# Ledger of designs, part 33: miniprotein binders against a7ua95r516to809

Target 1, 294 residues: a7ua95r516to809
Amino acid sequence: ASLSLLSISDLVPDLQFIFFWMSNAIEILYFIQQKSPAYMQTIELMDDKAGSKESLLSATISANEEAMTILEEVIMYTFQQCVYYITKTLYVVLPGLLDCNPFGTEPSSEQCRRAAGVCVCAVCVMPEAVRRVVSVFQTTSDLLQQYQVHSEIQSQMFAYLFFFTNVSLFNQLIDKGPARGWFQRSRVLQIQASVKILLDWAKGAGHNHLAQKFFAKFCSTVTILASPPQQLSQMSWKALCAEHPSLKPVQLHRILTQYQLMAELGPLPIWQPSSEDEAYIYRTVDLLESFENH

## First folded at step 12 (miniprotein)

Design dj11
Fold by OpenDDE base, fold request of step 13:
Structure dj11 (fold): chain B 294 residues (1-294), chain A 95 residues (1-95)
Amino acid sequence: as target 1 above (294 residues)
Amino acid sequence: SLRKRAEELERKAEELKEKVEELRREAEEEGAPEEVEALLEYAESMAQAAKALARLAEIALERGDPRLARLLLRAAKILLDLAEFLIKEAERLLE
């Protein structure tokens, strides 16, 4: 119940400290990694007076390795904390993305309404449900930039967040979609438009490749469901498998079965799984995605 | 306490930086080899990094994260010990 009130803005004060620790730890780690080889080389070039050189070198290597190991642990710890807080916020806002109508008239953002009345900026024209999701990602991006977190860590964070988002949306759509009417063509088109807004944001933020990779399953599902019956009914199982390689046979089979029911289509022989896939379409354990795979 | 340890490490880091500056002046006066300056620069850098880690640990304690503070303080101590070792080697080379 109380989770529904959690916003990313409420977490910003805590996240700021975590990003601060993370950024500083990365900077110190990088400094050690860059400087240690040069200093060790200097020690190696010293005259060996009384065997001190070898002991100094060994002590230096050991100290640097141990310090770097601890700093890596700090970075991993802070990374996990960030992901934990951000994914909690995503968990709250993501279901709204499946229910939103991006074609409806929604009011501008509060900030723009206060400043200029009616704003037609990209953020203000977003449906509220989409804007809330984008706000989580944008806030994360802003914090990463503010604290100048290393680009590799930024990429890893967004990879995980997109992974989490895809798993969450995919599982909800597959599991609850039929019952909630999300498989209806009009609703699917709304979902498709909403996802496009999110993908456009990711592209603008420099994460296009990651977004395309990690949203593949959800996007494939939405693409199939958005296809007109006249078009989709002409595609064979093999063609659909080839067009949507991110989907497991069991997932594709479930999507097509639910599509048939929704569109009131009789059994389509061309959608019959191949003999090779026949055994896999019954693996219900593989139907939903796991959060543990990343 | 972890807080006292953090404060002690920060103080020690500053003491080591002062010692580096003293030895750098001596090295310049004596015309010491480049190896001495390199050791002193390395020691100073490690002391500075340790000081930063100690400060981060203090913030972690203030925010109620003793686990993070312990990790940061452990790293700080390692770097300070290294700095002290490097300083001793520099002193030896100046004798």
Scores: ipSAE 0.722, ipTM 0.907, lowest interface PAE 0.6, mean pLDDT 91
Fold by OpenDDE base, fold request of step 13:
Structure dj11 (fold): chain B 294 residues (1-294), chain A 95 residues (1-95)
Amino acid sequence: as target 1 above (294 residues)
Amino acid sequence: SLRKRAEELERKAEELKEKVEELRREAEEEGAPEEVEALLEYAESMAQAAKALARLAEIALERGDPRLARLLLRAAKILLDLAEFLIKEAERLLE
């Protein structure tokens, strides 16, 4: 299927098997980890010939370590496969979030309408573009719960997905925002409202801390752009750096420059970078976020 | 083939479980020390885990993921080898 037509629902059958393998591998790994110490202790307490006992212990340790290593590889592999499929779906739906008008009236999802008539669930009242993004996260959450995946793996999954989402949205906003009018105040307010819906969902799903952490750059950017000119023009470079520590100097400088142009403000000496940051604002390689090293 | 290996590992796992049950009966009749039962219990657990891994590998093959299947089968083999070793030690302690 073309990437443009790929929905999370289309991937559910494949994802189910991946989560099944992952969950079972975790269970078996955990079982080995729990049983191994008790067994080794039993061997150590055996009244047997010292040479046989040591050989048995050594063989047991070696076998357990090797098996656990392979199981960890299985878990990592299945985790990566999940992330791969889910992020492909996110890649398709995330651009719609920036173009979304959350203040418009949109119909509820057809799936909910068929099942319960007029569904008034929180997801059905969301704008279509927001609902599509939330659906990816909700489906992921539901699958993780269905297969009883360990909480640590669940946290790692959402951490990465939020990271990916933040990088994607941030880069698109910085790179394409001026040309697409996403820096216009009315449009920024729409984006802010859409992100709030997503963050509210994350809070309701128990991922508030992760969402706040990993969406920090995008949220900071939107917050600055949503600020009234009268308020923002009173904030110094140093104050803005302190309030938005997730933004690199080059990123903040770019945002402020575009804001100044959009708002038709004259030169603002108060936004002049510090002498310490002056060299960093020209590091254009650091302007966009990398998907690497997470 | 990977499928044949999976089936062989499942068969071997069942054979080892049967051997454990046989040795448990012998150990009980002879009044063997608790260490023998502990070895047998661990061997049985490893054989059961290996069987589960082999079944997961079969599913992986059916879904077209031979890489995953190979990993699962390698782990299953290691656990079965350990189970065999534990069983041999239990047998030695019963002599």
Scores: ipSAE 0.709, ipTM 0.903, lowest interface PAE 0.6, mean pLDDT 91

Design dj12
Fold by OpenDDE base, fold request of step 13:
Structure dj12 (fold): chain B 294 residues (1-294), chain A 95 residues (1-95)
Amino acid sequence: as target 1 above (294 residues)
Amino acid sequence: SLRKRAEELERKAEELKEKVEELRREAEEEGAPEEVEALLEYAEAMAQAAKSLARLAEVALERGDPRLARLLLRAAKILLDLAEFLIKEAERLLE
């Protein structure tokens, strides 16, 4: 009950502190990594008047290594905390994306309604359900930029968030899609349009490659389901496997089976799995994606 | 308490920075070798980093994260100990 009311805006104050700690820890780590070698070189060039040089160098190396190790732990800890809070919010809003009708006239956001005139900004034209998802990513991007977090850490964070989103959406679509009518062509086209809006946002935010990589499985699923029966029925199992390499045989088989049911197609010999894949199509453990493999 | 430790580390960091400034003046007056200045610069940098970490730990305590505070204080202590060691070596080279 309490989780359904949690918005990303409610978490911003806590996230700000986490990003603050993370950014400062990265800065200090980077400083040590850049400056310590120069200082060590200076120590190495000192005259060994009393045998103190070796002791000084050893102590310096040991202290730097230990400090850097702890700082890396701080960075990892704060990273994990950020991911925890952000994914908690995503978990709440992602189901709405699958139920969204992006072609419907949903009223613009309350903020844009207050402005005299129709705001035609990219966010205001988004369906509310899509806007909520985009808002989580945008808030994350804004915080990362505000605290000037290192680009590599930003990339890692978005990689994980896109991974999480893909797994969540894929698993929901495969598991609940048939029962919720998400496999109906009209609904699939709505889902496809909603995902396109999200991908367009990711492209605009500079994360196009990451989005394409990590959303590949969900996008492949939606692409297959959105395909006209006349077109898809002409594609062999091998051709579909080749076109959608992100899908495991068991996943592709499930998608095609559900597509057949939805489209009222009889058995299609052309979709018969190869002898090589036949053993794998029954591996139900591989049907849903795991969150642990990232 | 973790708070008292943070405050103590911050105080010690400031004391070490003051000591570096004193030793720099002595080194300049005596015409000390460049190695002394390098040690003092390094000590100052480590003391400053330690001070920053101690402050971050105080914020973590205020936000109710003692785990994070302990990590930050541990790092701060290591850097302060290094700074003290560097200062002692600089003092030895000035004798």
Scores: ipSAE 0.742, ipTM 0.915, lowest interface PAE 0.6, mean pLDDT 91
Fold by OpenDDE base, fold request of step 13:
Structure dj12 (fold): chain B 294 residues (1-294), chain A 95 residues (1-95)
Amino acid sequence: as target 1 above (294 residues)
Amino acid sequence: SLRKRAEELERKAEELKEKVEELRREAEEEGAPEEVEALLEYAEAMAQAAKSLARLAEVALERGDPRLARLLLRAAKILLDLAEFLIKEAERLLE
């Protein structure tokens, strides 16, 4: 099947089994972790009849450690499978987020169109491209809740998904943005509005801190590009570095250079990198984000 | 086969749970120390966990994931062996 046709709904049946295995493995692991100390203490308090106590304790410890190690491997394996399927779906839908116009009169969701009236719910007023991205995250959240997956694992999953999303969007914007007109002010404002909808969803889902942390680079880039030329041209390199610490010098320099070209601004001495940063602005290897660092 | 192994582990887990219930009755009749009951409770819990893992392995096999099934069955076997060991210790304490 063409990657372009892959939806999160198509993966739900497979994901359900993975979440089922993961949730059950976590439950058993936590049960062992919670109960083992109490049982070991009971064994330790037993009368030492013919060295049986030490043997029993050693066997119990060894069995628990080995079982827990295998269960951790099961959890890690199932986690990786979930992430693989979900990120594959995100890969398909994320480019649409950069091209969407959230201010346009896009028709209501198919589900609400079937209702006799114009639905003005947050989902119905959401641009289709944004809705597709949110649907991936919402489906993931719903599955995690349905199978009562431990909160720590939920947080780790969303951390990775937000990381992946940020890297994908940032790299696309930096690499293809100028050529696709995404650096134009009108387009940037559309992107900013679309990202805000996603961040508002993340906040509503209880992942506000993670979203703010992992979307920092993309949000900083969009914020700079959305700034009026009159305002941005008054900000020094040092001030921009301080306001956008998530951006590497090479990234900031690239953004400002492309902004200058787009806004037809002449060379701005105020944006000249400091002597300390001058060596780093030429590190093109650091321009795009890597998926491997998570 | 992995499927046969899963079924055998599930059967064994149920046999161990039945043995725990038998020994619990004996312990109550004899007025056995609290340590025996604790061992039996632990054995039952491990047998139940093993049974659950064996069932999960069967589902993994049905879904075409023998790697996952092998991991689950390995964990199930470890927990069953522990349950058997705990039961034997409980039996020894009742003698």
Scores: ipSAE 0.789, ipTM 0.931, lowest interface PAE 0.5, mean pLDDT 91
Fold by ESMFold2, fold request of step 13:
Structure dj12 (fold): chain B 294 residues (1-294), chain A 95 residues (1-95)
Amino acid sequence: as target 1 above (294 residues)
Amino acid sequence: SLRKRAEELERKAEELKEKVEELRREAEEEGAPEEVEALLEYAEAMAQAAKSLARLAEVALERGDPRLARLLLRAAKILLDLAEFLIKEAERLLE
């Protein structure tokens, strides 16, 4: 089977081993750090009758530093392996967010089908496409908790997963949006609602600050596209840049161009880029985001 | 092979732990200085950590990750070499 078709549930056994190694490496690193001070203090205070004190201290410091450096490399390696597997599944499921309709009456879960006629279906239901993305995040969160991975590492993991999600959604929208009809206002409103469900999950999971930080570019894009023409046409290029600092000039220009096409607006003088930004609005190399760190 | 090395390091770690137990009994019976007990206690801790690392490396090899196994065995060897050095110094001080 192709890696692009793997679900997160298919990867759980492999992820369990990786988190097992990661958590054990952290535990051993901590063990060395906790055992060393008392030992070193005792050796520092010993009578140096045999002339061994300095060699004992030096050997211990050197070995501890080398071993802990290697353990940090193990932690980084296992972290990168987790991210690799998890982002492969995210890459497969994320495009569905752009196609789904969160406003529909479609009961996409067994819970909603069984609750036909109950008030459960009177509220926006989580579409299967959104559920698949949430499932990746929730499974990751559950595994991190199961193996009691340090909270700082958990935050770093979700920071990267949200960054990856933002880049993937933004690039898909910009690259495939015209052909897929994703710039139609009704579709943009559906996308906005789907992303809100994901942001609500992140807030409930204790990652609101990370989600706000790392989804900014995609959310800004959708916010602009979802704005009514009467409202958006009153905002200058300078105002839009100030409201949406995450967008590069070429990206904002492309978004406004697509907005004009879909809203059947002519060129607007108020959207003319500043002289500094005008040098950058045609830099196609800057249009799509990179998956590089940060 | 890495599996041979992992098995060797785990065996050596157990041998060093047994040696530490023998020397700690000897040190207690002879009323050895505090630094001898500190050397032996830390050597035992390092041997135990190395044993754990060697076992984790065996699991990594079983799962087909020799890069992870090499890292774990490098750390294990460093800690065992330290443990062995500390044991030799403890032996010298017990003379």
Scores: ipSAE 0.728, ipTM 0.936, lowest interface PAE 0.6, mean pLDDT 86
Fold by ESMFold2, fold request of step 13:
Structure dj12 (fold): chain B 294 residues (1-294), chain A 95 residues (1-95)
Amino acid sequence: as target 1 above (294 residues)
Amino acid sequence: SLRKRAEELERKAEELKEKVEELRREAEEEGAPEEVEALLEYAEAMAQAAKSLARLAEVALERGDPRLARLLLRAAKILLDLAEFLIKEAERLLE
């Protein structure tokens, strides 16, 4: 049950080497890409009296293409290593978001507020479980900045981390939610509040567009579960599908079934799937998400 | 061994950079065409990149990642061979 060996801070020294390799490989790759055309143009304009120009151009093109291919492999390998270590840490800390109570920190929030005056201290109002997840994201962001990793690679890293977080939270909620009581209304509201804290961090860190895109499935699930029964019971299956396109029919059906149980509602005719979707609401193979990026 | 190979490639990269500086001075004394300077500048850049890759490979070996080290050394060798080829062409044009 010890989480100290799995914390992101324990991995920082190893991650620093991996980011070092990755950032240097990126730099060399860009140098070859940006400088090679100019040099080859100069070679093309050379006097070809000795007949060596075609051999020189051919050797240069071949060497550049082969070196760039290998450097792309290095970048992919080091990127995958970073993601592997970071997501191992995320996998350990993410379940806590589903069990935590973000509303129970009143004494800590007042203590932090008094020590900092009128300061809105996110650390003091943040449950420990949420803080652990934010720490992983923040440490990753700090390392990417420290090693001046290209902004496109930074975006790809956070896109994958948010994707991983969404899949992990969604799968655990769907798979373990009934047994763990996570569909109880008080729990859903607590989960919604915890996710809002994560989304606020992502917005403040400049990753709002990525978080909105890659958290869509889990956020849709929580939004539906948090909706008051009077409002949700007035929305048809077609309307729910249109408002929550990230949810597959089997997933939406399961969420509504759990909602009916917790809200003590019987089957509602307007939640009947379309005839096209009817074939898919019992496909349990489609219920859980894959960590594979499609 | 990979460690010995990385040391060899880094040493070779330094030798090629020194050769480039020698030929650059000769080219300036003789008033050589701009083509020679372009070849030497390109060769120097390739040798420097190869040196950096060899250094990265040494670190990868110290950290116990020989797969990464092999990739880095393969790229370093390719860039060094290109640098050598460019230097030989520059020498030919100066003679």
Scores: ipSAE 0.760, ipTM 0.936, lowest interface PAE 0.6, mean pLDDT 85

Design dj12
Fold by ESMFold2, fold request of step 13:
Structure dj12 (fold): chain B 294 residues (1-294), chain A 95 residues (1-95)
Amino acid sequence: as target 1 above (294 residues)
Amino acid sequence: SLRKRAEELERKAEELKEKVEELRREAEEEGAPEEVEALLEYAEAMAQAAKSLARLAEVALERGDPRLARLLLRAAKILLDLAEFLIKEAERLLE
């Protein structure tokens, strides 16, 4: 009933029911598809002395098509419900990735530290902010496997979660980055390391291609900010666009000019967009990404 | 109202499955054509699918999701109406 955002662990019981409905709807859809061909073939070969063959075939085709359409609606509805709950959790935890320090962080688990007196492992080193995001992804993966959700639907689920993650992180970085000091080199290196942990998780979970595709915009931004400013100043606009195709002209231009100001390379724009791109660098409506854009 | 519909559809699904078994025994005794067995087999499958859908809808109602329940019951009714139609045709062919 409340509008409060729950942790992923608090939502597991509700997610279990939603995955239960989704998985069963898929199974029933598959069942109808499996049973129909043999039946239809027998009726098609039927000796139709009573004149009922055509009515039997049309009734079956119509009912099957209508029922399967409704089951597809059920699958889409339950998918959207899962995404809604999971992304509400992600929305709360993702901003912390931009503020955390993955280097030199104290161990996050007392149990890990007590084992053998000194324990330096991935779990103990991982900052809590990164751990919270990984926990959402891992819990989602575990539930999808537990309920044996079809692999194509699992891929679609993570495609959307990675899309959501990229949009959230990119928008925060662009909108708040200069004021929060997130364009400073020490912070950029921390952000880069934190994102690498997420990319490593995705690779280990079998979702590397989805992460590469959907994190491209945020990763390109971090790559630019991690580059020495003097090196960037020697690159043409065309070369930068070619190296970072995931960024819109307005986005690339904003990142470069804000980075130029932070690096104290002078107030005058260094990079001169092509005449074609020049019309787009002032389209502020295109600066931030939409959560509905896919 | 939705609870009553779910219970009615589940009860009807069970009744149709029982009718299929009755007609299957009759068809074996009379040496009925292959299409009668195909009708009965598919009707049984559709009634079973509809029963499963009605049970999923009951769970959705217990969890307070009447929108999901309505979708599931619509699919269940479509499959039951088909199963009933196939059963009646099987009865006619056994005459």
Scores: ipSAE 0.768, ipTM 0.943, lowest interface PAE 0.5, mean pLDDT 85
Fold by OpenDDE base, fold request of step 13:
Parts: structure tokens; C-alpha cells; sequence
Structure dj12 (fold): chain B 294 residues (1-294), chain A 95 residues (1-95)
């Protein structure tokens, strides 16, 4: 009950403070990193009166290294806190993306309606389920910009969020898809359209490369499932592996097996895994993606 | 308390900045070498960074994150100690 009510807007006040700490810690860290070499060089050029130069240099190096280490820990801590809150919100809204019908007409967001009457912005014309996901990413982007967080940290944040989103959507589709009817052609086309809206947003936000990279597995799965039977039945296992290199053999095999069942296709020798891949299609531990090792 | 430590570090940082300004005036009057000015500039920068970290720690305490506050205060203390060391060296070079 309580999780379903959690919106990214509810977390903004807490996130603002985290981004504030993170941004300031980064600024101080970079200041030390940029200034310390010049100061150390100045110390190195000083006259060595009674060994004071060496002691001063040693103390300076030690203090800078220790301070930078602590600041890096602060940055990592605040980054992890941001990711925790944002992914918690994504966890709530992502399942709706698989069930939404993007071809329907849905009302604009309540916030935009109150502020501007009828908002026709790109986000407000999105299906509600897609809009909720995009809102999480947009809010994250807005906060990162508001607090002028370093571009590298912004990239890492979006990389992780896209990774998390891909893993979540992929695993849900593979695990629950057959039972939920998400492998039905009409539903697949809806999912494909919804993902396209999300990818178009990411492109517009300047994250096209990251989105293409980290959504590859989910996109490949949806692409295969959206393919007409006449087209897909003519593609060999090797051809499909080459077209979809992000999919492990066990994943591709599962997708094709479920497709065959859904489309009521007879045995397709052309989809038979190669002798090299035959052992890998039974590695069920590799079927679902892990949230670890990102 | 962590709050008292933060306030103390902030106060000390201001005291060190005032000391830097005093020593700069003395250095200018005496025609001190460029090394003294460099040390004083570095000390001032470290004192200012320490002050900023102490303020961030106070905000962390107000938001109920004592872990973050402790990290920030630890970093502030390190930078403040460095500033003190640099100031002492500058004073030594002015004698």
C-alpha cells in the first residue's frame, strides 16, 4: 500500500539535500586536486632551511590524500543514497510500462493541467505509465542540473538508472511475460511503442548513447517478439545471435521457444542452436539479468 | 557533540583566515619572499574549504545524518590542521 503511493515528487526534498552535499563535496575535491600540485611545486622550490621543506611537503601530501579520500567517500555515499531513492521510485512505476497502451489517448499530468490548463508538452501527451517513468528521469536530470553536478557523475547516474531499468524490464518480461500475455503480438507492439517513447526522451535529454547501450537486451527481446512470423522463421540461430549480441544463448533460446509457442509454429530446425551454443542454452542461472556487477 | 565540533571548526577557520590577513600585511611591509605569500594563499584556501565542510556537516546534522556529518568534520579537521601548519611555516619565514 505505502509503496504504491511513493512518487519521485515525495522524495525531492530529501534528494535536494543529497545532491547539495554531493555537489559541494565534488567542488571541494576538484579544488584540492587542481590546486594541490601548484602549491606542492611552490613548496618544492623553497629554500630548504633546516629540513622544514621536506616535513612541510610530507604533511601537505598526507593531508591532501587523506582529505581527498574522505571526500570521495562522501561523494560515493551521497551517490548511493540518490540511486537508492530513485531506483525505489522506478521499482514502483516500471511494471506499468509493460501493461500500458501507448496508442490510447490519456489525459495530461495533473500538475501541468493545474499550472497551464491543457499542457501539450511531449511529456504530457505520453501515456500515464510512460509519463511516470519519464518523470523520474526528468526529475533526476533537473536536480543534477539545478545543483550543477559534475558531468561525469551525471553520466554515471543515468548509466546506472538505465541499467537498472533494463534489468528490471527484461527480467519481468522474460519471467512473467508468457503468463501476463506480454508475448502476444498486440501487447509486444504496445511495449515496443512505449520503449520507443522512453528512448526518444533519452535522446532528447542528451543520453542517446547510454540509452542505446544499456537498453540493448530489452530492446533486442522486444524486437524479436515484434517480428512477423514470416520474417523471423527465415532467420537462423546464427543470424539472430549476430543481430542481437546482447542476448546470451539461453536468453535467445527462451525467447524463440516462447515465440514458437505463441505463434503456433511447428519445429524450426533453422532456430536450432549451434553445437558451440548447445551447452549454454541450459544455463538457466544466466537467463535473468543480475542487478549486481554494474 | 558533533554540532559543537562543527561550530568550533568554523570558528577556528575564521580565526586562521584573520591570521592569514594579518601575516599578509606584515609580509608586504617587510618585503617578504613570494614563498610566504604562496603559503598564506594555500592556508587561506584550506581554511575556507574546512569552513565549507563544517557548514555542510551542520546541514547533515539538521537532516539527521550524523554519519555524513562525521565524515565532513573529519575532512574539515584535516584541512584546518594543514592550514595551521602552513601559517606556522609562514611565520617562521617572516622572523
Amino acid sequence: as target 1 above (294 residues)
Amino acid sequence: SLRKRAEELERKAEELKEKVEELRREAEEEGAPEEVEALLEYAEAMAQAAKSLARLAEVALERGDPRLARLLLRAAKILLDLAEFLIKEAERLLE
Scores: ipSAE 0.740, ipTM 0.914, lowest interface PAE 0.6, mean pLDDT 91

